# Designs tried in a protein design chat: VHH binders against q93235. Part 5

Target 1, 248 residues: q93235
Amino acid sequence: IFMKTLDPKVPRFYGKGTIIGVNPGVGYQPWLKERPDSTLIKYNLRDQKSYKAYLEQMKTYLTKYDSNATETRECGAGDSNDDLEKNPDALPCRFDLSVFDKGCSEKSDFGYKSGKPCVIISLNRLIGWRPTDYQENSVPEEVKDRYKAGSIAINCRGATNVDQEHIGKVTYMPSNGIDGRYYPYVFTKGYQQPIAMVKFDTIPRNKLVIVECRAYALNIEHDISSRLGMVYFEVMVEDKPVEEKKEL
Key: E = the ipSAE of ESMFold2; O = the ipSAE of OpenDDE; V2 = 0.75 times the mean of E and O plus 0.25 times the DockQ between their complexes.

## First folded at step 1 (VHH)

Design h16 (framework vhh_8h63_2; at its last look DockQ between E and O 0.21; V2 from the best seeds 0.00; counts 0 for: pae E 5.0 > 2, placed apart)
Fold by ESMFold2, look of step 2:
Structure h16 (fold): chain B 248 residues (1-248), chain A 122 residues (1-122)
Amino acid sequence: as target 1 above (248 residues)
Amino acid sequence: ELQLVESGGGLVQAGGSLTVSCAASGFTFSSYAMGWSRQAPGKERELVAGITSGGSTYYADTVKGRFTISRDNAKNTLYLQMNSLKPEDTAMYYCATYDDESFGIYTWEQYWGQGTQVTVSG
């Protein structure tokens, strides 16, 4: 259903509309562009070479958040990108990667060497779109304990019954998901797209797990057949002797 | 304000050639994937061709070998060269932007659809 029925290289139309009101796509990293039609994250815990490409892709993707960017400003409590709509010369808020330091940073190989791989979850850069809050009583059950008004919550689950049994503990960074202060996206040099990461803390060894991640805001529609508001990928963390790998 | 303005459409005989273009403004053109889609009367809109921010191209099977997509990032302009045109290529052609930085995002277009009409007689 995933790779055989959907070509990730060819854009699939959501529908007619404007930038405002179009449902955002959900994406993930690491995505290896040398295998653009594959959604499989597979590596051997005993073989550093088997996950090196994922680490390099994560590092390359994250270079846009370098802390020395002169085209951004620091944002503290109460700050947001709201000023960008009326003043195109205003500097966008800097996205701080330190929220990922608890096991999803470069110093920890983004969790890969410990068998707890991290995956970046992002929304497409849809100009003019911003999240709309759920009412307290309308927050979907799967994100209710982590939802915060102003944010876009993320939830990842096993795609099938067997995957649900195997996916194990998932840690969300930040726990509230993607911070909404970085919306609306106003394309300007220096804009830093907000992201979240999910860490698979207890994913089993030598078992393929199909993961479905969804983004949650009142104005993000979910449709399984067209994959609105969601993304799928597979994770396979092997734990095999390296010598046997060479015999294949 | 983001704007995409298509132009260059017209009437052409079967077997002929035509170039349509799209002038882009209000965003950093070079950081987005771009594409052409088309819609014939009574039909659903379909992707015709796309080009990533890195320059990789792809085409619908119905146009592969006949159409060429290209971009000029210095002029913020997207092009579609259409050769060996057939009556079934008759459609309104739309320019669109796509985010191509993460897997899955390719499936969502942004567009400002005025379109440019291409009509192939024969």
Scores: ipSAE 0.092, ipTM 0.497, lowest interface PAE 5.0, mean pLDDT 81
Fold by OpenDDE, look of step 2:
Structure h16 (fold): chain B 248 residues (1-248), chain A 122 residues (1-122)
Amino acid sequence: as target 1 above (248 residues)
Amino acid sequence: ELQLVESGGGLVQAGGSLTVSCAASGFTFSSYAMGWSRQAPGKERELVAGITSGGSTYYADTVKGRFTISRDNAKNTLYLQMNSLKPEDTAMYYCATYDDESFGIYTWEQYWGQGTQVTVSG
């Protein structure tokens, strides 16, 4: 059985026994999968060691954008990856990480040191998938102020009422969400997955906040049961004295 | 051209060990999660092991503790060390690319090779 004869454009889904190939999942970073509480981002502001693993994970994740300049092209506002489907010689759009320089870059420790942690939001890569724009009058209220056609808006809220009270101010980078220029996804050399970052500017200290982030495009459905179109994670920024381990 | 070429399969006795390899080309190997899936006759393909671009690993419960997935990004090569092999491990093993993000939650297999046959005799 030569699997190579299968249409490479048809992805196979492994997860919970269901093949859902039309609605993207949402992912986030940092995700420390090896930890039992892998969905919890917990660290102490007073202890750099406590958030080191998250920083490393973020750095590692972003290394994928250190692509050879020859494998990508600069894309302006009007550009897209549409040509990738038609032209095998076309280069994918280079992702611009500079959009995160205001508090969510490596230089800023992704906001962790300052107590304003940033989280990367991404969509599962579905071959050929691209966001469908809302009509102007059909944009969901929660993203209406930030929505831009051609983009995937992101909105993060507290999962519960209590969480919503605690989540505080959230900044989105870019404000419009994930830039649609990088769609459609094509499995090609040099393709750079577009991402957005969410910055928790005023998240309380020493409180657990359950966060729900949803992605918004017309062709993105939100399903709580499958968690498609959304992602959950927990954030706890501690501010506690670090017990000096008496070095025996 | 995108290519995944599996190798290292063969016949092994139960309790034995085998390492399969996958040579990748035509894409940015380091940017993708990679994994091994297998398909036994009459059974559905299943994810056996995966490794993200960051090096996080996933194992199916059926192979946990016995199999080890690793990658060499410099060589664009994926490995699966299989120890304590069982007859039920008999399958065609495929190397595949996966979506790096949310790997383990939503695992999308994007491209796969021709496979390498692993046969474990009882």
Scores: ipSAE 0.196, ipTM 0.608, lowest interface PAE 2.4, mean pLDDT 88
Fold by ESMFold2-Fast, scan of step 1:
Parts: sequence; C-alpha cells; structure tokens
Structure h16 (fold): chain B 248 residues (1-248), chain A 122 residues (1-122)
Amino acid sequence: as target 1 above (248 residues)
Amino acid sequence: ELQLVESGGGLVQAGGSLTVSCAASGFTFSSYAMGWSRQAPGKERELVAGITSGGSTYYADTVKGRFTISRDNAKNTLYLQMNSLKPEDTAMYYCATYDDESFGIYTWEQYWGQGTQVTVSG
C-alpha cells in the first residue's frame, strides 16, 4: 500500500512506530528511560518512595525552562516564532510554568502525593510545523468547549469503555491547550517547547486505567501505529499497606 | 540555511556493499541525535539505524549485523555502511535529526532530507 499525499506542495507521509512525516507525534512525561518499553505510571499512595522516580523525572524535564531565560522573550496573545528564521536577533517565546500552579507544580509533587497525578503532554519538535485552525463549525465535539483558535487542544479519555468509566474527571492546563505562539519550531538556542499538563482528579484507587490522549488542530491526524497526534499510557494509583524493608 | 543532503545511493547486486552519506548544515550537528530511515515501494517508512550525540547506536532487527551507522562531527556528516545487501533493502533512504537520544517508542524525526535511492538487484 502506498501512502497518500494530501497536498501536492506539502506531502504528508506516515510510517509505523516512531517514523513520521509532517504530522507531529505526541509524547508524555513522566516516561522513565530506565524502563524504555514501559508506558505504565504506577505508584502506591502510602509509599512516597514508589513515586520518587516519577517526581524526579518531572523535575528534570522541567529544568529546561529555567536554564535559558536570557535566550527567550516574553510573548503575548497573537505573537509567534515567525521571526526566528528571518531575524538572527529574534528570541523564542518564553514558556511560563506558573500555568501549572493549579496542582501540577513541583510544590504539589505534581499531584502524586494527593492521588491526583499530573502528566505532561507535548508534541515532537517538527521543524517548520505550526498548528492550523479548525473552522468554527468543524471543531471536534470532544474539544469544542476548550478549543481556542491559534492553539492545539488536548483531550484525554479512557482507551476502552471500561477505562472511560474509570478515568473520572480530567483537568487540562492550560485549559485551551498548547498555545501557537511557540510555533513554528526551528533549530534555535533557547527554544522552549510548549507543553500541556493533564491532571487526573478522580482516578480510582487500585485500578489500572489505560489513557488515550489526542492533540487537536486541523493539520493533526490521529494515527495509532505511528503515534502521530495521539499517545497511550497507563495509570495505576495504588492504596496498599507498605511492605516492611530490612534495615541495617 | 538548514539542510540535510543525502548521497551515495545507486544500483548494486545482491550481496554487495554501499555507503550512503548525509551532509548537514545550518545547525550544531554534534549536539543532535541522527539516523537513517527508509521507505520501500508499497511499504511504510521505517527507522533502520540511529546514533546519539555521544556515539551510541541503534539498529532495527532487519539490518542488525549488516549495517553500520557512524558520524563525523568535524565534517557534519552522517554515514550508513550497508553490507550483504538484499533485494529487500531496496528503498529510498532518508537522513534525519531526532528529538530524543533513546530511539525508543517516543522518538520522532525533527527534520529530514530528500533521500537517496538504493536499488539492490538479484
């Protein structure tokens, strides 16, 4: 089977696994490099040590937003990175982590301690890519209430009917998704990749929930095989007695 | 500007060898994970080999033991040495930068070239 070209001037090609054309892949954190084949986030509320690795991974990932403040600029609504390719003095937009202060900050242990874990959702850094707006009457129903022109909406659901019954309430930060002011991406020092966080407010204890998150813009298609425009991971928040450990 | 230019493709007999090269410009080549993907007629594109900024390598099972990826940071050049070529290796070969050093399930191309055609007869 041959892959379809959508626009003769801008071909779209899909590959399996991690190979992609002009459609962005979607990733999540905390993903642990020590368990590269695992998409499972599993911890016990009664055992702080069980989620320490996830907290450290989240902190490590977010350190990139602290280190290059002098190589970035403040951006308002309607701004973009359009000048980065044409102007050598232009700076990329600074990404503000304070939007996550509603229960998904380091101060709140990213919700893990309270059983409301937060997960980072990001798009791969595809050179020259930018989101295209839906027409007002064409916004998918599942993001209609949170879609904003110029942005990429995020929606997370249970992957099966059973998972959807269990997933409970999900809060999105920013509520309108990933802002388009951080696009297009180009190879530039100080670029800060925009991210969203999703908080699982009422996920049940001692149940494995398979989560499917999708990114929404007119030029994002969802392809499971290539992990384009969507991502899967599993969450299990346990509430179990802590096993005794031998100490010297 | 930013460019990845593949070269070295051609027609080769089964069992033969070929080296394809990728000349990179417009970015700090030594700081990025690089790789080779291929697309055969009627097939989906696949990652065949990757190399981290530190020199660690990844190979798909289909080419492991036959292909060798390497980089020359002083020349901003990526190489793929292909040995014991099979008709199934016939494909357009693409050079790409990757946004993650793990070459795991959440590793995507950031930028890629126009490709170089490799045809293996037999």
Scores: ipSAE 0.380, ipTM 0.690, lowest interface PAE 3.1, mean pLDDT 84
ESMFold2 (binder alone), look of step 2: mean pLDDT 80; pTM 0.809

Design h17 (framework vhh_8h63_2)
Fold by ESMFold2-Fast, scan of step 1:
Structure h17 (fold): chain B 248 residues (1-248), chain A 123 residues (1-123)
Amino acid sequence: as target 1 above (248 residues)
Amino acid sequence: ELQLVESGGGLVQAGGSLTVSCAASGRTFSSYAMGWSRQAPGKERELVAGITSGGSTYYADTVKGRFTISRDNAKNTLYLQMNSLKPEDTAMYYCAAKTYLGFGSPRYTYDYWGQGTQVTVSG
């Protein structure tokens, strides 16, 4: 005896956007699964134990990109997953983590040790969905200098005026956002979900900053009420004396 | 569209081992993130283990080092190998599936759930 939710009809268009009413949500990491109701990333620079869980979550999330050479292929500019639906021998594009080697790799503790924490940004999977390009004169101002046709630009800002004053310099990897070569998403073995990373280069110490990140493509709606096309989280990088471990 | 059916539960003595399975019917099992949640009477539902479509795993601190989650995409089956069982592991164990690649959403927003399988550990 069971009842289950049937999957609603999913769009399967290639070269076009989604069907009416379908919009990708935005997710982030590190999100700690043992604290599912918390969006707070908080740690103390002087205490490696305080950020260990975030590093382990980042490492765990990224293991899906460990080399799947037999299940993926190298894709150049202009390639995409367009042939996956029609050709059963086609392989999905391999996602290259080396784009994060500028301070957002495992080798750099994802920037946490240096007080420049990195956050993964991803779009939820919608079968057959791909980004639709803005017209040249309609690219939103906040991503205009980093927008590339065929890609999804990411922009993160302080959620309030106070947070915007505090957020400081933000670096995006890749700079042009999530590349469209990894779309459309199709149900297939070996599919590697594309991601971007956002590095908080000059976030202030001992201040809570509320961050809003948005994904930009013509067919991504931004809706504050349902948080479509956007995500919120908080960052608190502390620099304070380490509390001594209590003797048992 | 997925149907999830759990099996393999039962009575086990403390320190013992048990494997529970979740058979998925329908299509595209390999595209789902899968998880195991449990709930004991009077307790909150707890996500104990998760595995993404790419094979990345998560474990709650309560079971880390004792439980192993795995999937067989050819057989459309999810497994939870439980070792060194404790009385506090007694619960109804539920299989769950999510269309998203990972656990970027609250654990209660899974798209599909099974009916559960009871695990009782005596001590």
Scores: ipSAE 0.000, ipTM 0.113, lowest interface PAE 15.3, mean pLDDT 78

Design k01 (framework vhh_8k46_1)
Fold by ESMFold2-Fast, scan of step 1:
Structure k01 (fold): chain B 248 residues (1-248), chain A 124 residues (1-124)
Amino acid sequence: as target 1 above (248 residues)
Amino acid sequence: AVQLQASGGGFVQPGGSLRLSCAASGRTFSSYAMGWFRQAPGKEREFVSAISWSGGSTYYADSVKGRFTISRDNSKNTVYLQMNSLRAEDTATYYCAADLYGSEWYTEDEYDYWGQGTQVTVSS
């Protein structure tokens, strides 16, 4: 039925098999292609060139969410991807980037110029996986105020006690985390991976902060050694004269 | 930039085994999730297997689950696909791919870098 060659501009999905996985990994952006071994987001507020690559990487990543009204649909409360397996004409839910308009949009340079950088958090896709709700009295306290049934809460903290003293205020978008209407994941063209953004509102200048972000649902286990359900990265917002930030 | 070279393909009889390698050059690949895809004659490209950047998570298409094993050696900048109990249906060109962000390992268009492919032919 299918042709050997596919248009590389259209997302390609494996439609004839099931991908097996039980616990999602967590990814983040911006991650620069020129420094793939580095999890460090480091820039100087006084040097626009130092964060230009991060802004371009964020913009490039988010182009996958450019509206395609013919291949996606608007989903409200109570909607999900349950119909995608049963109906070949069903469309995946459209992910609306306007949820990030509170300082994590392209218009706000993703907070970088103001020293309040935003970071994208995403989960790897597992076929048929959906978040399982915590019981009301069993929601972890670090996400209790931002947990919503049917969704995945995100929490970012300083990785050590020193980092936690320095990380400051963190804002989450959407406030209730990654919405469950984009689950279960099903192989389909036009599927839009849901994401969250985390904004570092009061991170100190000239200090390295090691950040640990975790995703929360009853069926997400956290394992530091295998980095399941969590991710680590470092942030350093410098405020230094531009002449001091010159490499050989 | 990362360059990927896939190798280890060849001709094998049904029930045989092959080990494919994908070597990264120019930079270490320890920050990349790695995937294997294949394309058989007259068919679309399909996902085979993926491994997270740490090696802690592995994923397999149902058609290869229990027969193929993906692994990586970050000290050698190499990812491997051990293929056991090969069937005629496994005949394809196999491609390795690198995904810097690791969250969309099953989708071809999300991979940043691709190898040139290695041919696997399973026939008596």
Scores: ipSAE 0.000, ipTM 0.292, lowest interface PAE 12.0, mean pLDDT 80

Design k02 (framework vhh_8k46_1)
Fold by ESMFold2-Fast, scan of step 1:
Structure k02 (fold): chain B 248 residues (1-248), chain A 126 residues (1-126)
Amino acid sequence: as target 1 above (248 residues)
Amino acid sequence: AVQLQASGGGFVQPGGSLRLSCAASGFTFSSYAMGWFRQAPGKEREFVSAISGSGGSTYYADSVKGRFTISRDNSKNTVYLQMNSLRAEDTATYYCAAEPDYYGDSYLSESAYDYWGQGTQVTVSS
C-alpha cells in the first residue's frame, strides 16, 4: 500500500530540493572569516593596513567570476537561466564585473582608499527561486525610481534616524539592482551568483553608521525579526593619525 | 581543529521518527549557517534543510517540508534534524555542513559549505 520507489538513474541535484514560496536571505561582503562574529567594517583612511583584510576578502570573493568561457555563456537582456531547469548540460549566464568599474573595482581598491567603501550585496541561492515582478502601482516608494521588471532592486538606508542622517549619498551598481536573467538558480557547474554593489559616497569620518539593506521583489518578504530579505552591517571610516609603536 | 560529528541515524519503519544531531567544534558556531544534505545509493547528493546562524531563518526541501524540523542550540554548538513520518525514499546517508552566514552563497549549494561532517546512515524499511 506504499509506493516503492527504486530510482536506478542518478538524479541531478537541481531536479531535487526545489524550494517554492521561501524568502532568500541577504548576504554582504566584505565579511572577514577571521572575525566571524563581527558585522563591523571599520578602517582608518590613514592606515592602509587597517583595510587590507577587507580588500583581500573582496578580491577572494570575486575570483569565482574569473573568466571561464567553457562553463558560462554570454547573455543578453532577453535571456534567462530557464533552460538550466530542463537541460543539465546548458551553460549559466556569465556575470559581468565591469558594471562595478565606476569606483567599485579592484583597480579602485573598492573605494576604501578614497573613503567611499563598496559593499557587495547578494541573495542566497535558493534552487528554482526567481523574482516575481511587482504590479506597476505596487512598487515600494524607496525603489520606485530604480525598479526594473524582471530584476531585484536593492535599497540601503541608515537603520535608525541618526544613522539615516549620517549615511549620506549611496550609489547602486547596477542601478536597477540584480538582473533576473541570472535566475532561476539551479545547481549547475559554473553557475555565477549575481551580485550588486553599494557605494557609500559621502559617509562621514569618525562616525559609526548602522546600515540596513533590503532586496525588493514581490516574492521577497521583509521581516525584521527574522532578517528575511534584509541584512544589517556597520561602517566606520576613521580619519585619525596612525599611532606610532614605541613612542617616547 | 574544526570538527562536525553527525549522529542519530539507524533503522526505522515507515511512519517512524528519528532525530539527527550534529555537534560542532573549532569555530564560532553562531556565525555559521548549518545545513543537512543526504545521498542515497547511486543518487546525487541533495539538500534537505538549513538554518541560519541566529536560528531565525529555516529552509526545507519540498520533499521534507512539514515532516522534518531543523533547530539549533548555540549554547551547545549543536544542530538537530527532527525527522517525522519517515518514508522509504528518505533512506540515505545524512551529512551536516557549516557555511559562513554572511558569505552570500546558497545554503542549498554544497560548494558554499566550508566544513562537512561524516555521514550518518538512515534506513527506512519495513
Scores: ipSAE 0.043, ipTM 0.467, lowest interface PAE 6.2, mean pLDDT 82

Design k03 (framework vhh_8k46_1)
Fold by ESMFold2-Fast, scan of step 1:
Structure k03 (fold): chain B 248 residues (1-248), chain A 124 residues (1-124)
Amino acid sequence: as target 1 above (248 residues)
Amino acid sequence: AVQLQASGGGFVQPGGSLRLSCAASGFTFDDYAMGWFRQAPGKEREFVSAISWSGGSTYYADSVKGRFTISRDNSKNTVYLQMNSLRAEDTATYYCAKDTGYFEWLEPSEYDYWGQGTQVTVSS
């Protein structure tokens, strides 16, 4: 399964391969550079080498959020990136990684060692795109308890009935999803794209689980055939003896 | 395995031109945006230019806009950077990079694979 990257220019009507509006794609981390077309996250709890590459990929991805006072600003209540559209010298809001300190930080090996792996979820950068709020009475049931006006809720489920029985408890960080203050995106130096993390708290051992994650806002359409507003990946957490004894 | 081979660098005088090429393999080339970044000695890598998966959209740093042109040939799995009116300030090692598949192409850390660089030196 391959994902086409959406062109972040102003939405336009096209023919074959058409994007007929601004509908962001959803992406995930980690994935391995040696298998760039693979969506499988597979590792053995008893073999640290089996998940080291995923941890390095996550660490490398998160390096972009290192704070720089000259290129970003701290945003409080009511702040947004709206000024970036009008003034290229305006500073974008700094994204705070401490929201992931509850088991999805580098210090916790992103949950991999404990069999509770974390996955980064992000939306493709679309110039000028911002989330549109659901009406209060029309928020989808699967995100209703975690929906916040101005934000993008994330929901991950098993892709099939069997996968849904096996996926178990999922924790979302931040709990309300991706905060809309980091939108709209403009090609500005120092822009920090917001992300969410999804932690698989009770995923079973030695079973392949196919995961489907969806992003929720009124202006995000879910289309399985074009993979808009959604992403698929597979997780397999093994608990098996290694061929050779591993030593510290 | 993903491989990116940058070439076409060299020594050139101010006002001169060079064309850089990046040959890609190990992934579905026409599914990903590609970017060019550069790094001068003692400096961090900076964005130069990017091109969408289809070639329909191109982006440039203000310092190179109007002088550089990015293009791609999906049938040859190659991205190009045409550099005109070169200045001493353009002296750097130039890297091509495959994006993460998320159009997060303006920060070096957003690119999941970096090819071997090609040195460009602009001096009289």
Scores: ipSAE 0.000, ipTM 0.205, lowest interface PAE 11.9, mean pLDDT 79

Design k04 (framework vhh_8k46_1)
Fold by ESMFold2-Fast, scan of step 1:
Structure k04 (fold): chain B 248 residues (1-248), chain A 123 residues (1-123)
Amino acid sequence: as target 1 above (248 residues)
Amino acid sequence: AVQLQASGGGFVQPGGSLRLSCAASGRTFSDYAMGWFRQAPGKEREFVSAISRSGGSTYYADSVKGRFTISRDNSKNTVYLQMNSLRAEDTATYYCAAGESYWGTDYDEYDYWGQGTQVTVSS
């Protein structure tokens, strides 16, 4: 019995609307509407039915990035949403899903069929919030090799020492995390919330792994007790025979 | 509900080009992602390309990437497949498909299908 029904301490869903505050929460996908209190992603590699709901949820979530070209603009390096507050006719940057084409796209069933499942990581909306850069000598060790000024680095690890031994290799898309060009967040039609994906390349079969993902920028505090700047979920990739019903 | 009509197929020599069109009739064409699939005699239906509702995102099969370009014109309710540097192995019936909540490589996940247009690449 997991006793998780009365006091959930971590975000169960992403996109709860606009949060007014100084520190963004972190959310993940996929979560199932049928099980809103669950943070467990569990499926059997030998049973396509066991992961179909996760794939449908991921596909549904990502359709929001199919915004009409007239509601968004293509942004290159150095562009940002800074002008959205000053110019009512300015368009928000279009988020490019092709960054996930290396095993975390719909084309690859988000890695689920191959036992390398992908998870979407995002920051909750805070009006006017933007990432503040670390000083070069102050970048946390766990993201130092993947930190880029102007971006939010993501790092996922096992929540306990045992989980950390089991989590295996993790790939981040984009490798430098969430690009700051999609900030600040403003409440406007056409705004496309930036996301990252985390792929679990070598997660073990038939073993529950508790994952902790943190977002890294100078103005993101990490507090385990209040779950600030971090999110927890569990992954279990089973490799079990499909149960056959005997009918003679 | 949307109805799809593919056209533009024909006979071309290797190295030639063709532009396929898929005209949609019905309301709210811009609410659908669009895909192109092909089927050669004796083979299963395979993915060719897909395009998002806005046209801002595209997918291509590795066999056609760099040679084919998918595009759409929502004002004309039409999706296009520009096929360049055609090869004998591109010979197939080409189908367009519309997805209300899906776009990608799995043809079983698309909601609406056109009848197809034949492309033959031969000398």
Scores: ipSAE 0.000, ipTM 0.113, lowest interface PAE 17.5, mean pLDDT 79

Design k05 (framework vhh_8k46_1)
Fold by ESMFold2-Fast, scan of step 1:
Structure k05 (fold): chain B 248 residues (1-248), chain A 124 residues (1-124)
Amino acid sequence: as target 1 above (248 residues)
Amino acid sequence: AVQLQASGGGFVQPGGSLRLSCAASGFTFSSYAMGWFRQAPGKEREFVSAISWSGDSTYYADSVKGRFTISRDNSKNTVYLQMNSLRAEDTATYYCAARSDYIFGEYPEDYDYWGQGTQVTVSS
């Protein structure tokens, strides 16, 4: 379900000294079942058929937040899932999709039609795992303005210097990243996996951009060789006349 | 030592076809993204096509889309470029390149290893 962690053709456990089960992998959507090894999100603004599958995948992924709402509770600031391990009757926190209403909702076609595509970022489920706060003044500079204690900040950049020049402005929803109230994860009915979305506001037309997204908390290590706490994907937003037989 | 052996170039008339092969040795081929680049005399290297480590993600320069197809066979440590409907502007030395990453890039500086190249000449 998540490319860089659960892809059967990519070793799930790689890199000398990789710690298995203590550092979350990062996944993204839309991932298409028809292209399970592909990390490429590619579409033509002038051909709605070219992005229909991505929209359908996004809609399908998000329906789970509606289907188990009765098995969840409302959580405010300072709440958490701490009671889930000890109390079988405790309900997990409900995840609110309205945080994506500024251009990353179904009504906005997740930004695809406007050339500002949105991508879902999530952490793979590790039983009992929760984010640990950075110490005061030790928050990494790239997330300092968007970090919230108890939460996991997300930052996406171009994977190379040229990609970074091309990636343009990225908007994060929620701005503080993935909220810690949905942790720890426990294997229970009604658990709603928290997510963030990243919107590519000014990504250039007709250029491949390789994107690297990282998740930030004190207990998330970033290992480029093992790709722990991070994920890669490619985005290509074309603005080309529709050609009926140009798909090869 | 790492080696990339490109072959399959030659002389063809406009509208003809060629299949280039790049045989890799000395590294774990299945963990590398592969690319094809070309260079005409007096010009910079330009991107032609790329393929991810698994073979399922591919990318093409606009000038070759619909005419060229990149593929790979990880059991044979080989990447291929099928070139159809060749034009005079496709005349160049073609280089295969390997990137120590699962993800490909379109920039020459992203690639770690380069082959010696194979010459393609399209002329009447």
Scores: ipSAE 0.000, ipTM 0.183, lowest interface PAE 15.1, mean pLDDT 81

Design k06 (framework vhh_8k46_1)
Fold by ESMFold2-Fast, scan of step 1:
Structure k06 (fold): chain B 248 residues (1-248), chain A 124 residues (1-124)
Amino acid sequence: as target 1 above (248 residues)
Amino acid sequence: AVQLQASGGGFVQPGGSLRLSCAASGSTFSSYAMGWFRQAPGKEREFVSAISGSGGSTYYADSVKGRFTISRDNSKNTVYLQMNSLRAEDTATYYCATDYDFWSGYEPQEFDYWGQGTQVTVSS
């Protein structure tokens, strides 16, 4: 059991009734509401019915990004949601789904049909929270080549040595992680939660792979017991004959 | 996995008070921020209040600010919502959710697994 203390120089509270500086949890999709205790994504490549529920969940989740332009604004690299707390007329940054490649779209069944399933990774929304940059020489090795200042890097690995041998190539979108321009989160109409997608390009057939994904920023500690900074789920992509009629 | 059980609802007259409880099991309760949501008949589920894992930070919807108080007892794995000066518009089924459920990117309309909730009826 390892207990870390938060950096005392990081603000824990900004204004009465807001939560700031708290360590965010990590969530994933598709998480099926009918099986809330299950973290297993399991389907058969040869049976479209076996992954229909996952596709429906991902489509439903992403519907919130089909926003009216009048309720959001375009944000460049130098922008952020900082003005939302100071200016009642400020609009939240628009999150554009075009940052995800064609292999992780509705048109490609989010890679499920091709055996390269895509999974959405998001941070829990904490009012007023924003990522803090690592010092240049202190970026963790596992995200060093994909880390960008002002962003939250995502890294997914096999949870055990065997899982790591099997997980294969993982593609991250956006490549540099979740951009900080969509922070701080404020509870406002029209806020668009930023997300990342990870694509399992070469995950093996007929093998259960336990995946551990972590979010990286200086003010994110990793604690699975509290579901902070990291998340676990399992993926099993089967390639076997479609089950014949069970009821005659 | 965290299992949540909401209780404490009932019938009350306008201006009355009720205290709701949300009991958690199955994981490290003190590590999660907790939230209360409500759904009135024919309406969408809406946010009511939230409390940090330590209890040091709280947030309230404008409609309940000054009337409702959220608190927690981590030794009992329980979150409370003290509702004072109740109004007819507070009539709803009240649900509790963890930080993972509340802020993991799920909208209230996606939470049919939060259990049955606890019914609050404010009527003369």
Scores: ipSAE 0.011, ipTM 0.237, lowest interface PAE 9.0, mean pLDDT 77

